# VH-VL binders against Protein phosphatase PHLPP-like protein (phlp-2), part 9

Target 1, 227 residues: Protein phosphatase PHLPP-like protein (phlp-2), of Caenorhabditis elegans (q09564r761to987)
Amino acid sequence: QIGVSGSRGMKNKQCIRQVRVENTFGFIDGGSNSYMSSSICRFMTSYLKENVSMDIRSILLRCHCELGEEGERLGASVMIIRVHEKRLEIASTGTMSAAIARNQKLKMIINGRYEIDDDEYSRIREAHGFVDEENRINGVIGSSRQIGHFSTFPVVLPTHSYRNIQLNEQIEGLIVGNNMIWNMLSIDDLNSTFHNNRSPIVVAKKIQDQLQSYDYGGNSNILVLRR

## First folded at step 4 (VH-VL)

Design a25 (framework fv_necitumumab)
Fold by ESMFold2-Fast, scan of step 4:
Structure a25 (fold): chain C 227 residues (1-227), chain A 122 residues (1-122), chain B 107 residues (1-107)
Amino acid sequence: as target 1 above (227 residues)
Amino acid sequence: QVQLQESGPGLVKPSQTLSLTCTVSGGSISSGDYYWSWIRQPPGKGLEWIGYIYYSGSTDYNPSLKSRVTMSVDTSKNQFSLKVNSVTAADTAVYYCARDLYDYGEYAFDIWGQGTLVTVSS
Amino acid sequence: EIVMTQSPATLSLSPGERATLSCRASQSVSDYLAWYQQKPGQAPRLLIYDASNRATGIPARFSGSGSGTDFTLTISSLEPEDFAVYYCQQRSNWPLTFGGGTKAEIK
């Protein structure tokens, strides 16, 4: 069973969307603009309905290519998860993260906080971009790897992370969340909530409640998978 | 100190089944922290991962070999085994068993057997 | 499957020289990359895991760097015992795959 929780917070428009087609789950975070999340949600749903087994990396790249004029200046974070009997696939670009629960611990398997090393810094500078003190690109973009932002190419690239993970009896589940969850809550807090509650819906709701207790008015999107 | 030791026939005829066993000593195979893998290396070539087994019996195999490979585990003997059916000369290789550490922060084949050469020839 | 490409295939150096070995993945493997050393007639030995962490007992002259698709193993000053074949392995995606190896040989 899968537990899902999301909140609009102070936002009047839903900028965070979820897609589910069979065993494939999509998460889209358009930041401050609902157009990106809406369009990507529509494209992703369409592709999965045409072929439910389409490679999730291909789906992610197709969503990038289908963005219209708004993609010139706007972008989105996207994570696609496909659950199999003995494997878990994740494809992600942008600032969403995922942690696997194993042996009473949580371990990050997708880290949406892209660390800018010397090579990436040099690449960005050679492409005429800049990185600020908060690791933001051109002062506003949260990741150098994200869909959209066509006008900044090749400063921001639509490259993705991909994991295909073997599942064994020690693997208890997965937590997926947008940037805010990982910034506001420690991995230890998330681990305690996950392992103290058997229901994935209850886990997701308790994480959401913890975020709201900090009076955080931003959007949040949480998926919890339990085996 | 944990050690792994391969055993089995060094010569197999074409079309027959290659069968190897890995014996684990100095530690238990019944640990949730480890997968147990087979890796092979044809003479003068690189390494190829064959598959893994978990102590519960759960397996996964390299798709390149999946139709011909079976692994099994015997926790009472602290052993795991590999079978490759319908062998050809292309299956001639040194076969290694290895412990696959899947732990918080550590991911690698940290302990290897010494390897055993299996020659496929008539 | 993820294809791992190592270069150069052969590296001819003298003791005391710096060795730089490259490994490239056909798609991002984040930092889930290991390096192994293999001497003739022996099993591979783990050197580096998670791209940059030295395994227990591995001398400080060995270091790993890189993330995503491009990785480097550096031996700061070659000792006679370091002349061997080196393999990279991605551990991000099933199935696990190795590079073709780089042979470090004495000049």
Scores: ipSAE 0.044, ipTM 0.646, lowest interface PAE 7.4, mean pLDDT 84

Design a26 (framework fv_necitumumab)
Fold by ESMFold2-Fast, scan of step 4:
Structure a26 (fold): chain C 227 residues (1-227), chain A 122 residues (1-122), chain B 107 residues (1-107)
Amino acid sequence: as target 1 above (227 residues)
Amino acid sequence: QVQLQESGPGLVKPSQTLSLTCTVSGGSISSGDYYWSWIRQPPGKGLEWIGYIYYSGSTDYNPSLKSRVTMSVDTSKNQFSLKVNSVTAADTAVYYCARDLYDYGEYAFDIWGQGTLVTVSS
Amino acid sequence: EIVMTQSPATLSLSPGERATLSCRASQSVSSWLAWYQQKPGQAPRLLIYDASNRATGIPARFSGSGSGTDFTLTISSLEPEDFAVYYCQQRSNWPLTFGGGTKAEIK
């Protein structure tokens, strides 16, 4: 038994979508554009139903290939999670991060902002892009690694991070969210909220409420999976 | 200090089951922070991870060996064991047990047994 | 599975020289990479965990660096006791996989 819940934060337009097909979960953030998240959601749902055992990395890359004309200038962050009896798979591109709840602690297992190290900086520069002081690409794009942005290829690449990790009786669930959650709330506060509340919807709502108490006006993009 | 010690027969006949035990001393196998693993090394070759077990009995195995491997744990004896079925000469190796420090963000086989050579020969 | 490739297979050096050992993953393992040292007839010994953290009791001449797919183990000045086989291991993904090893030998 896995409970699932999400939160859109203070933004009233739905720019995030969630997909569930059997033991596979998709979490899609189209930024400020609800068309991107809807398009990817429709494709991912259909593709997963027809290909329930397909490698989740392949599914993520297929989402990029199927974006159509809007993908020329728009992009999205996508995380796909597959729960097995003994393992957890996560494939991610863009700015979302994931933490696993285990043994009364939260540990980061996916860090959503692609590291802009010297090699990545040189790659972007060589491709005629630039990185600003906020680590934004060409002043507007949140990650050098996300789907879409065909017109900025090869500055922005649809590459993904991937983990396949053990799952045991002490694993209580996951928190998935955009970088604002991890920047504005301490891991200890998130841990306390997760472990003091059994309901995933209550956890997600309380995290959103904590963000609002700091006057955060953006989309929180929270997904909570609870065992 | 925590120590691990392998034990079991050094010679196994082809087609039979290889059976090894690892005894943990100086610490509890019932800790939720650790997995317990088997790793093997054929003579003159590299390391191959076989599988791990959690103190609850939960296991996972290298897919290359999964059809032939079983691990078990005995928390009362502070031991865990490995069985490899239908052995061939390719299973001849030094077998190590190891403690797997698995705390997301710090991962390592931090303590190893001394290793035990198992030869598969008629 | 993630394939780990170590290079060179053998490294022939004299005491006092700097050793640089490479480990490459077939896909990103972030920083979840460990290095082990194995002397003849002995069990492997943990040197480095999480790419760059030196294990307890490991001399300062050993250092690890890298992230993603490319990792390096550096021994700043080889001591006679450092001639051994070195293995990298990715810790990011099941199943756990090791590199083929780099043997550091005396010239």
Scores: ipSAE 0.197, ipTM 0.707, lowest interface PAE 5.8, mean pLDDT 84

Design a27 (framework fv_necitumumab)
Fold by ESMFold2-Fast, scan of step 4:
Structure a27 (fold): chain C 227 residues (1-227), chain A 122 residues (1-122), chain B 107 residues (1-107)
Amino acid sequence: as target 1 above (227 residues)
Amino acid sequence: QVQLQESGPGLVKPSQTLSLTCTVSGGSISSGDYYWSWIRQPPGKGLEWIGYIYYSGSTDYNPSLKSRVTMSVDTSKNQFSLKVNSVTAADTAVYYCARDLYDYGEYAFDIWGQGTLVTVSS
Amino acid sequence: EIVMTQSPATLSLSPGERATLSCRASQSVSSYLAWYQQKPGQAPRLLIYDASDRATGIPARFSGSGSGTDFTLTISSLEPEDFAVYYCQQRSNWPLTFGGGTKAEIK
């Protein structure tokens, strides 16, 4: 089963896009810009129609390279998920995290932002960038590893995290979301919402509603995938 | 205390099928918390993961073995088995069975059998 | 496939000395790394899981550290029984892969 994305306060902007081609799912978050999510959605769909087995890491890199002029100033978070009979592949760049649901529990399998340790901090500073107290790059960019932002190179790099993990029959699904979800809701709250509701649409909506209770109507971006 | 014990022929002829069994004692194979794996070690070389099986019969294998591998489980005997088809001298190794404590990236082989040497020779 | 590289291949030390063993992954494995000890003629034994957690029954002189691509196993003061081959294993990605091993031998 295919999941859904929820966002409130962005009705006239399609900054969040999903791609679905056979067993490959893409989740794209262009932040406040609908052009980036639209362009990446089109690129990914084109690549997957040409070769449905294309390496998902290669898809991420190709999307970065094909952004053209808009990629100079704009960027996006992208997660690509490929479901196999016995395995799950996930490639991610930007601020998205993913958790797998099984046996009444959630386990993180992708942790959002690229970690800014001493080496990463030094690299950013040497490239004439800066990191604020919320780990944003140059005060505005959510991750030092993200699609686009060509003009900041080599401050922001288009590298990705990647996992290829085993699936067993206890797997109930996935929750994918941006940084706000994971910072504001506990894993226990997310777990309860996921397992108390069978519909991925209802799960995503309830998570969104709970986030609004903490953020006074703020936006959330979430994809729920259920088996 | 859970223990694993390998058994099977110590000598297999080239082109034949290598067949091994692992017997689990002191605990049940029928647990959702564990995968059951085979690992091999050629003489003087390092460790190579072969594949895993879940008690339901679900398997996955190292692609380096080119689909020559089949695993099976017999929950009534508390055993799981390995078959390697079309063996060559390169398949000569000590074969270990192991319990794979699985938690989505926290795999650890916490219990190992003592190992059984299989020599592929005519 | 993630390639695991261990260094040095052989480490020659005396009892009582500190041992430092390195393991590098070809791409990030986060903290999903285990260390095993293998003595001649024996099966491997789990020492460390999740990069830094000691397995049950493992002496405090063994410690693991690192994250991402660079990992270290430290033995604070070598005992005679610690001279063995040590393997790292990444647990982040299928297929599971091991390093080539580091042999700790007496001088």
Scores: ipSAE 0.489, ipTM 0.803, lowest interface PAE 3.0, mean pLDDT 85

Design a28 (framework fv_necitumumab)
Fold by ESMFold2-Fast, scan of step 4:
Structure a28 (fold): chain C 227 residues (1-227), chain A 122 residues (1-122), chain B 107 residues (1-107)
Amino acid sequence: as target 1 above (227 residues)
Amino acid sequence: QVQLQESGPGLVKPSQTLSLTCTVSGGSISSGDYYWSWIRQPPGKGLEWIGYIYYSGSTDYNPSLKSRVTMSVDTSKNQFSLKVNSVTAADTAVYYCARDLYDYGEYAFDIWGQGTLVTVSS
Amino acid sequence: EIVMTQSPATLSLSPGERATLSCRASQSVSSYLAWYQQKPGQAPRLLIYYASNRATGIPARFSGSGSGTDFTLTISSLEPEDFAVYYCQQRSNWPLTFGGGTKAEIK
């Protein structure tokens, strides 16, 4: 079972897109720009239909390589999830994070927002980029690892995180969301919502409603997967 | 293309139970992406949301009607139903069923039935 | 519940004119606001969702704007078929609530 829920800014309907082909799910967050999310969505959908068994890490990198001129200055966060009978694969770049539900607990398995450590800071600086006090790259870009931003290479790199998780009886599902969900809601509250509601769409809706209760007016992107 | 159609009696006597069914065609009611709602409109007045049901049987109702309303779903018939108990003249309205699309910001009643007029009169 | 107030109750205009319809929420609904059009004897039809996004098949003359508590539906140039009642609906909290409607009529 799968449930999705999200919110978008007033003129940004297409900045957050999802793709589904067979057992593969894509999440695309183009930030404030609807063109990037729509372009990636179209490419990923057509590519997956013709290459349904291709490694999801390769698909993610292909999304980066197949961007046109728009990729020179624009970028996006992308997460691809493939559901198998006994395993779950996730590949992600950018600011989206994922938590797995197992044994009545949620545990982060992909953290899209990370502290820029000394090695990453040195890499960025030597590439002639800079990191501000909010960990933004060149004052604007939300992550040093995301697709697009060709003109800032090698300051921003399209590298990804990858997890391959064996599904067993203890694994109940997955919550995926952009960084706002993880910053505003406690993992205990998310865990409670997940385990008190059997419908993944109801879980996603309740998470969205809680964000709204704090007068959050920005973009949010939520996927809930439940076994 | 998905279509919704209401059915049920056009006349109900005061104090009786109003019972309506919505038939979904061209698509499955057993989709995790949708809630299924009832909305009513008294003649010449505005719209009032009554409640929703999810294919699992989960419901929520407008608090103004909660004590009198029950919804049910029959996934094998691709239908969902509404019962309103102890009706009065104030329950006279056109009753609509609607699909509540629940997807990335597209939260709206995207498909509506044609509506069915229910008159509460002796 | 969140109370939705639409103004004006009736808007009298001629074809070709611009129509501006207002909808105000008693508390913030962020951008979770939809607009519906209803013609006599017909079910409501979705026009706008998430405050500013046109539904499939809706002409470009319809646009929505606003966030928080104040929202506007604009029809840039009225066509004869646009004379109808328009409802706003907040989607942020249960129960879902509608405005009282604005009737656009020919002057």
Scores: ipSAE 0.000, ipTM 0.410, lowest interface PAE 18.4, mean pLDDT 81

Design a36 (framework fv_necitumumab)
Fold by ESMFold2-Fast, scan of step 4:
Structure a36 (fold): chain C 227 residues (1-227), chain A 122 residues (1-122), chain B 107 residues (1-107)
Amino acid sequence: as target 1 above (227 residues)
Amino acid sequence: QVQLQESGPGLVKPSQTLSLTCTVSGGSISSGDYYWSWIRQPPGKGLEWIGYIYYSGSTDYNPSLKSRVTMSVDTSKNQFSLKVNSVTAADTAVYYCARDLYDYGEYAFDIWGQGTLVTVSS
Amino acid sequence: EIVMTQSPATLSLSPGERATLSCRASESVSSYLAWYQQKPGQAPRLLIYDASNRATGIPARFSGSGSGTDFTLTISSLEPEDFAVYYCQQRSNWPLTFGGGTKAEIK
């Protein structure tokens, strides 16, 4: 069996949601421009719960297409994980990243966008968007790849990454998180925390505590899955 | 220094079972770092992945072949094997065994056997 | 399954020339792409893994680039021994799939 745990940061008005239905786990992060009471947060959460049998590759784009009026100005980074007996599927948009824990090591399997490269910068500029000094799109949006934000098309695109990988008995679990976790903590630190603690709740809490020890009180959304 | 060597009959009759064995030398098959795979290549065509096995016996197969394929591992002999049931002329190919480095982000078929031609004919 | 398309099917060049081989995935495979070289009568040999990392023992003239759906294998200056068939393989998603191959042959 897989145990699931998560932690939120200091800001409590952000659109940060976790979804758990059967073997499907979802992780929604609306960043600084979405709130917990937002209709878009509620819609995305309900959409994921209602469509647990849908191909996860289709869920994110379908969710984007079915967003109401709030999708014009609001959006989110979303990661969906589906655990099968022999395989693991992950679909992700935005700044979410995931690493697999195996044989006392932790290795990235989904890399969220940590910075905007030259090609992406040129694409954004050609689409009449701008990137600020903190790598935010149009001053507010945390990633150039997210669902929602219709008014910015084609500056922000609802594209996703997808993995479908073999799951064996040496895979101990996953760490999923937004970019703050991966920017502030090394893979070695995360690996030590994961393997030195059996409880996924304790792992998530210790990761959050480490982030706070670096004097960074921003929002962090952490999901830990353990076999 | 690790080497792989395929062995088995070069001729199989239609409807019968094709059986091949891969012997690993210079290294242990009982390693969590590797999957062990079979890949085939029909004459004049490209490569097709058949399936892989982990030393624990855990397997996964190409869906196009899954109903006909079984792999097994014998860690005491440092061998793994492939069986393909109900063969037809379409199964005529050079069969390769290969080591797949199980390291997400660094994996590939890094060591291959020499290949063995299996012809399906009456 | 992810379909891998290689182009051109045949590449005719002379020794000393630069070779550029293309591999396109039907959907994003991130950087999880490998390149293999196969000479007549021989097993394939790993050249490049994770799109751009050269395998042990592979000469520096071989380089890989690309991400997402569009990948390139470059041989900066062809040696006689480089005339072979080259296959790309996506490693991102099950089932593992190969391209149809590009045959590099002497003019």
Scores: ipSAE 0.030, ipTM 0.656, lowest interface PAE 7.8, mean pLDDT 83

Design b1 (framework fv_necitumumab)
Fold by ESMFold2-Fast, scan of step 4:
Structure b1 (fold): chain C 227 residues (1-227), chain A 122 residues (1-122), chain B 107 residues (1-107)
Amino acid sequence: as target 1 above (227 residues)
Amino acid sequence: QVQLQESGPGLVKPSQTLSLTCTVSGGSISSGDYYWSWIRQPPGKGLEWIGYIYYSGSTDYNPSLKSRVTMSVDTSKNQFSLKVNSVTAADTAVYYCARDLYDWGEYAFDIWGQGTLVTVSS
Amino acid sequence: EIVMTQSPATLSLSPGERATLSCRASQSVSSYLAWYQQKPGQAPRLLIYDASNRATGIPARFSGSGSGTDFTLTISSLEPEDFAVYYCQQYSNWPLTFGGGTKAEIK
């Protein structure tokens, strides 16, 4: 069972796209550019169908290379999840995060937004980029690690996180969402919503409703996966 | 304090089944808070992870050994066991049982048994 | 599977010296890396988990660093009891894999 909920927000166009091919799920967030999200989603869907056994990290890096080959100047956050009988693989770059639910507890397994410490700040500055007060790159990019952004290379790099997690009977599911979910809502509140509502569709909708109550005006997208 | 203790025959003939049991004391397998693993070490060599079991009986094994290995759990005795079929001299090793948290909290093998040497010879 | 390579295979040092042990993964393991100490005839003992966190009861002279593919275990000043074999282990990817070990010996 899968529950999905999304919001266009005040940007008027939803810039977050989903793709599913068999047991593989992709999430693309182009920020304020819905063209990037749509373009990458179409490419990923086609590529996954033709290369169903391909390592998900390789798929993510291939998406990066494809943007360069097409001469694309912009970029996107990408998360790819592959579900197996006994394990879960996640590869991610950018601002999307994931938490796993187990025995009435919820724990982050992928944290979005690469941490900008002193070394990372220096690297960005030397590459002629800048970091604003909200840790955005060049005032608009949500993470210093995303695919694409060839026009400002090497300010933003396509570094990704990867997890391969074993699944047991106590693992109840997964919550995936953009970073605003994790910034605006507490882990305890998300855990309560997840376990107090049987339907993953209802869980996703309730999380979306909570975000709206906090005056969040941006795009949001939530995937809830239950076993 | 949680303690783990291996037990089983120290000598197994080639082609036979190697059988070991780990007894957990000071903690409960049925709590569901941990995974329980077997790890082996041939004399003078490094460590090789064999597999894990959860209190419900759910297992996963190292692909290199999957065709020959089974694990089981007995929550009433607070024990979990390992069987390796069709053993050869390459299976001669010290076998350790261990507690793991690798996908939650402390992500490592934090408690180990003392180890038991199993020799495969004629 | 992820292959873990430790270097050097043997490290010959005197008590009081700093020891630096290297562990390299064939692909990124993020911070999901542990270090173990093993003395002759004993089970391994967890020293470091999540690349840099000391396990309970482990002396402050032990520290871990690194992320991605390159990791280091540092012993700031070797004590006599620190001469042992050290193993790294990744738990990012299935199956779990260990390095070949580094033996720290007295010279």
Scores: ipSAE 0.000, ipTM 0.459, lowest interface PAE 12.8, mean pLDDT 82

Design b10 (framework fv_necitumumab)
Fold by ESMFold2-Fast, scan of step 4:
Structure b10 (fold): chain C 227 residues (1-227), chain A 122 residues (1-122), chain B 107 residues (1-107)
Amino acid sequence: as target 1 above (227 residues)
Amino acid sequence: QVQLQESGPGLVKPSQTLSLTCTVSGGSISSGDYYWSWIRQPPGKGLEWIGYIYYSGSTDYNPSLKSRVTMSVDTSKNQFSLKVNSVTAADTAVYYCARELYDYGEYAFDIWGQGTLVTVSS
Amino acid sequence: EIVMTQSPATLSLSPGERATLSCRASQSVSSYLAWYQQKPGQAPRLLIYDASNRATGIPARFSGSGSGTDFTLTISSLEPEDFAVYYCQQYSNWPRTFGGGTKAEIK
């Protein structure tokens, strides 16, 4: 069972897009505009229509390569999830995060903020970039690892993380969301919402409603998968 | 400091049921972090995974053995067991119990028992 | 099931030499690959997990590399105690599957 909820917030343009082809789900956050999310959505849909079993990491790389001139100054965060009977595949770049619900606990398995350790900080500075107190690159870019932003290379790199998660009886489900969800709501709050509500659609809706109550004016999307 | 120890008969006659028990010491079998598996090795051959059991009783078996294999767990004794029905000479092997850490790909079979040789003959 | 193929079946080397062992999966296993060492009469011992991470207590001369379908175990300088059979194993899918093994023997 999969529940999906989306919100447009104060923006009439949806900068966050979803792709759904059979058992593959894509989530795209184009940041400050809808052009990048719309373009990547079309690329992913095209690839999956040609080969529904295409490696999800290959899809991420192809999206980066196909951005053209727009990728020079614009970028996007992308997460792709493929659901199998006994496993989940997740590939991600950028600022979206995923947490798995297991044994009444919620554990982050994809952290949407690339950790900036001393080596990464030095790399960015040597490439003539800078990192602010909120781990933003050049004051604006949400991650040192996301697709696009060709003009900042090698400050921002199109690297991805990949997980192949075994599904056993202790795995209760998955929550995926853009970075605002994880900034505004605690893991404990998300865990409580997940376990106090049986329906994944209701869980997703309650999380969206909670973000709205905190006066969040941006776009958001949440995937809740429940077993 | 967790240790696994196999026990059971070393000789089983054809058509009978092979029964083995693995005793876990130094740690609890009642943990959501681990799968508990049986793996066998015929003399001079490679390793074959038989199946796992979770402390809740959930199991999965190698499809090649599914019709003949049953596993069980006894959390009060900190043990899990294997039964292989209708044995033949092809079931002659060293049988290992092993622990697999279920932590999103961080480990494989990190702890093994010493193994017990089971010979199927008349 | 995912089929694991190891090559060579036997590797004849002298102490001090580098050993390179190959493992190929019939489909992508990402980095969910482990390597085990087995000495005669003993249980297998975990050497490497997640393709490249050394298990606790494993000497630095052992290293793993690869992702997807092609994996390598390297022993930079063989010690006498390293002559053993080595198995790769995928834990990406059920059933768990092992390679056929590579025997490292003294030349």
Scores: ipSAE 0.000, ipTM 0.461, lowest interface PAE 12.2, mean pLDDT 82

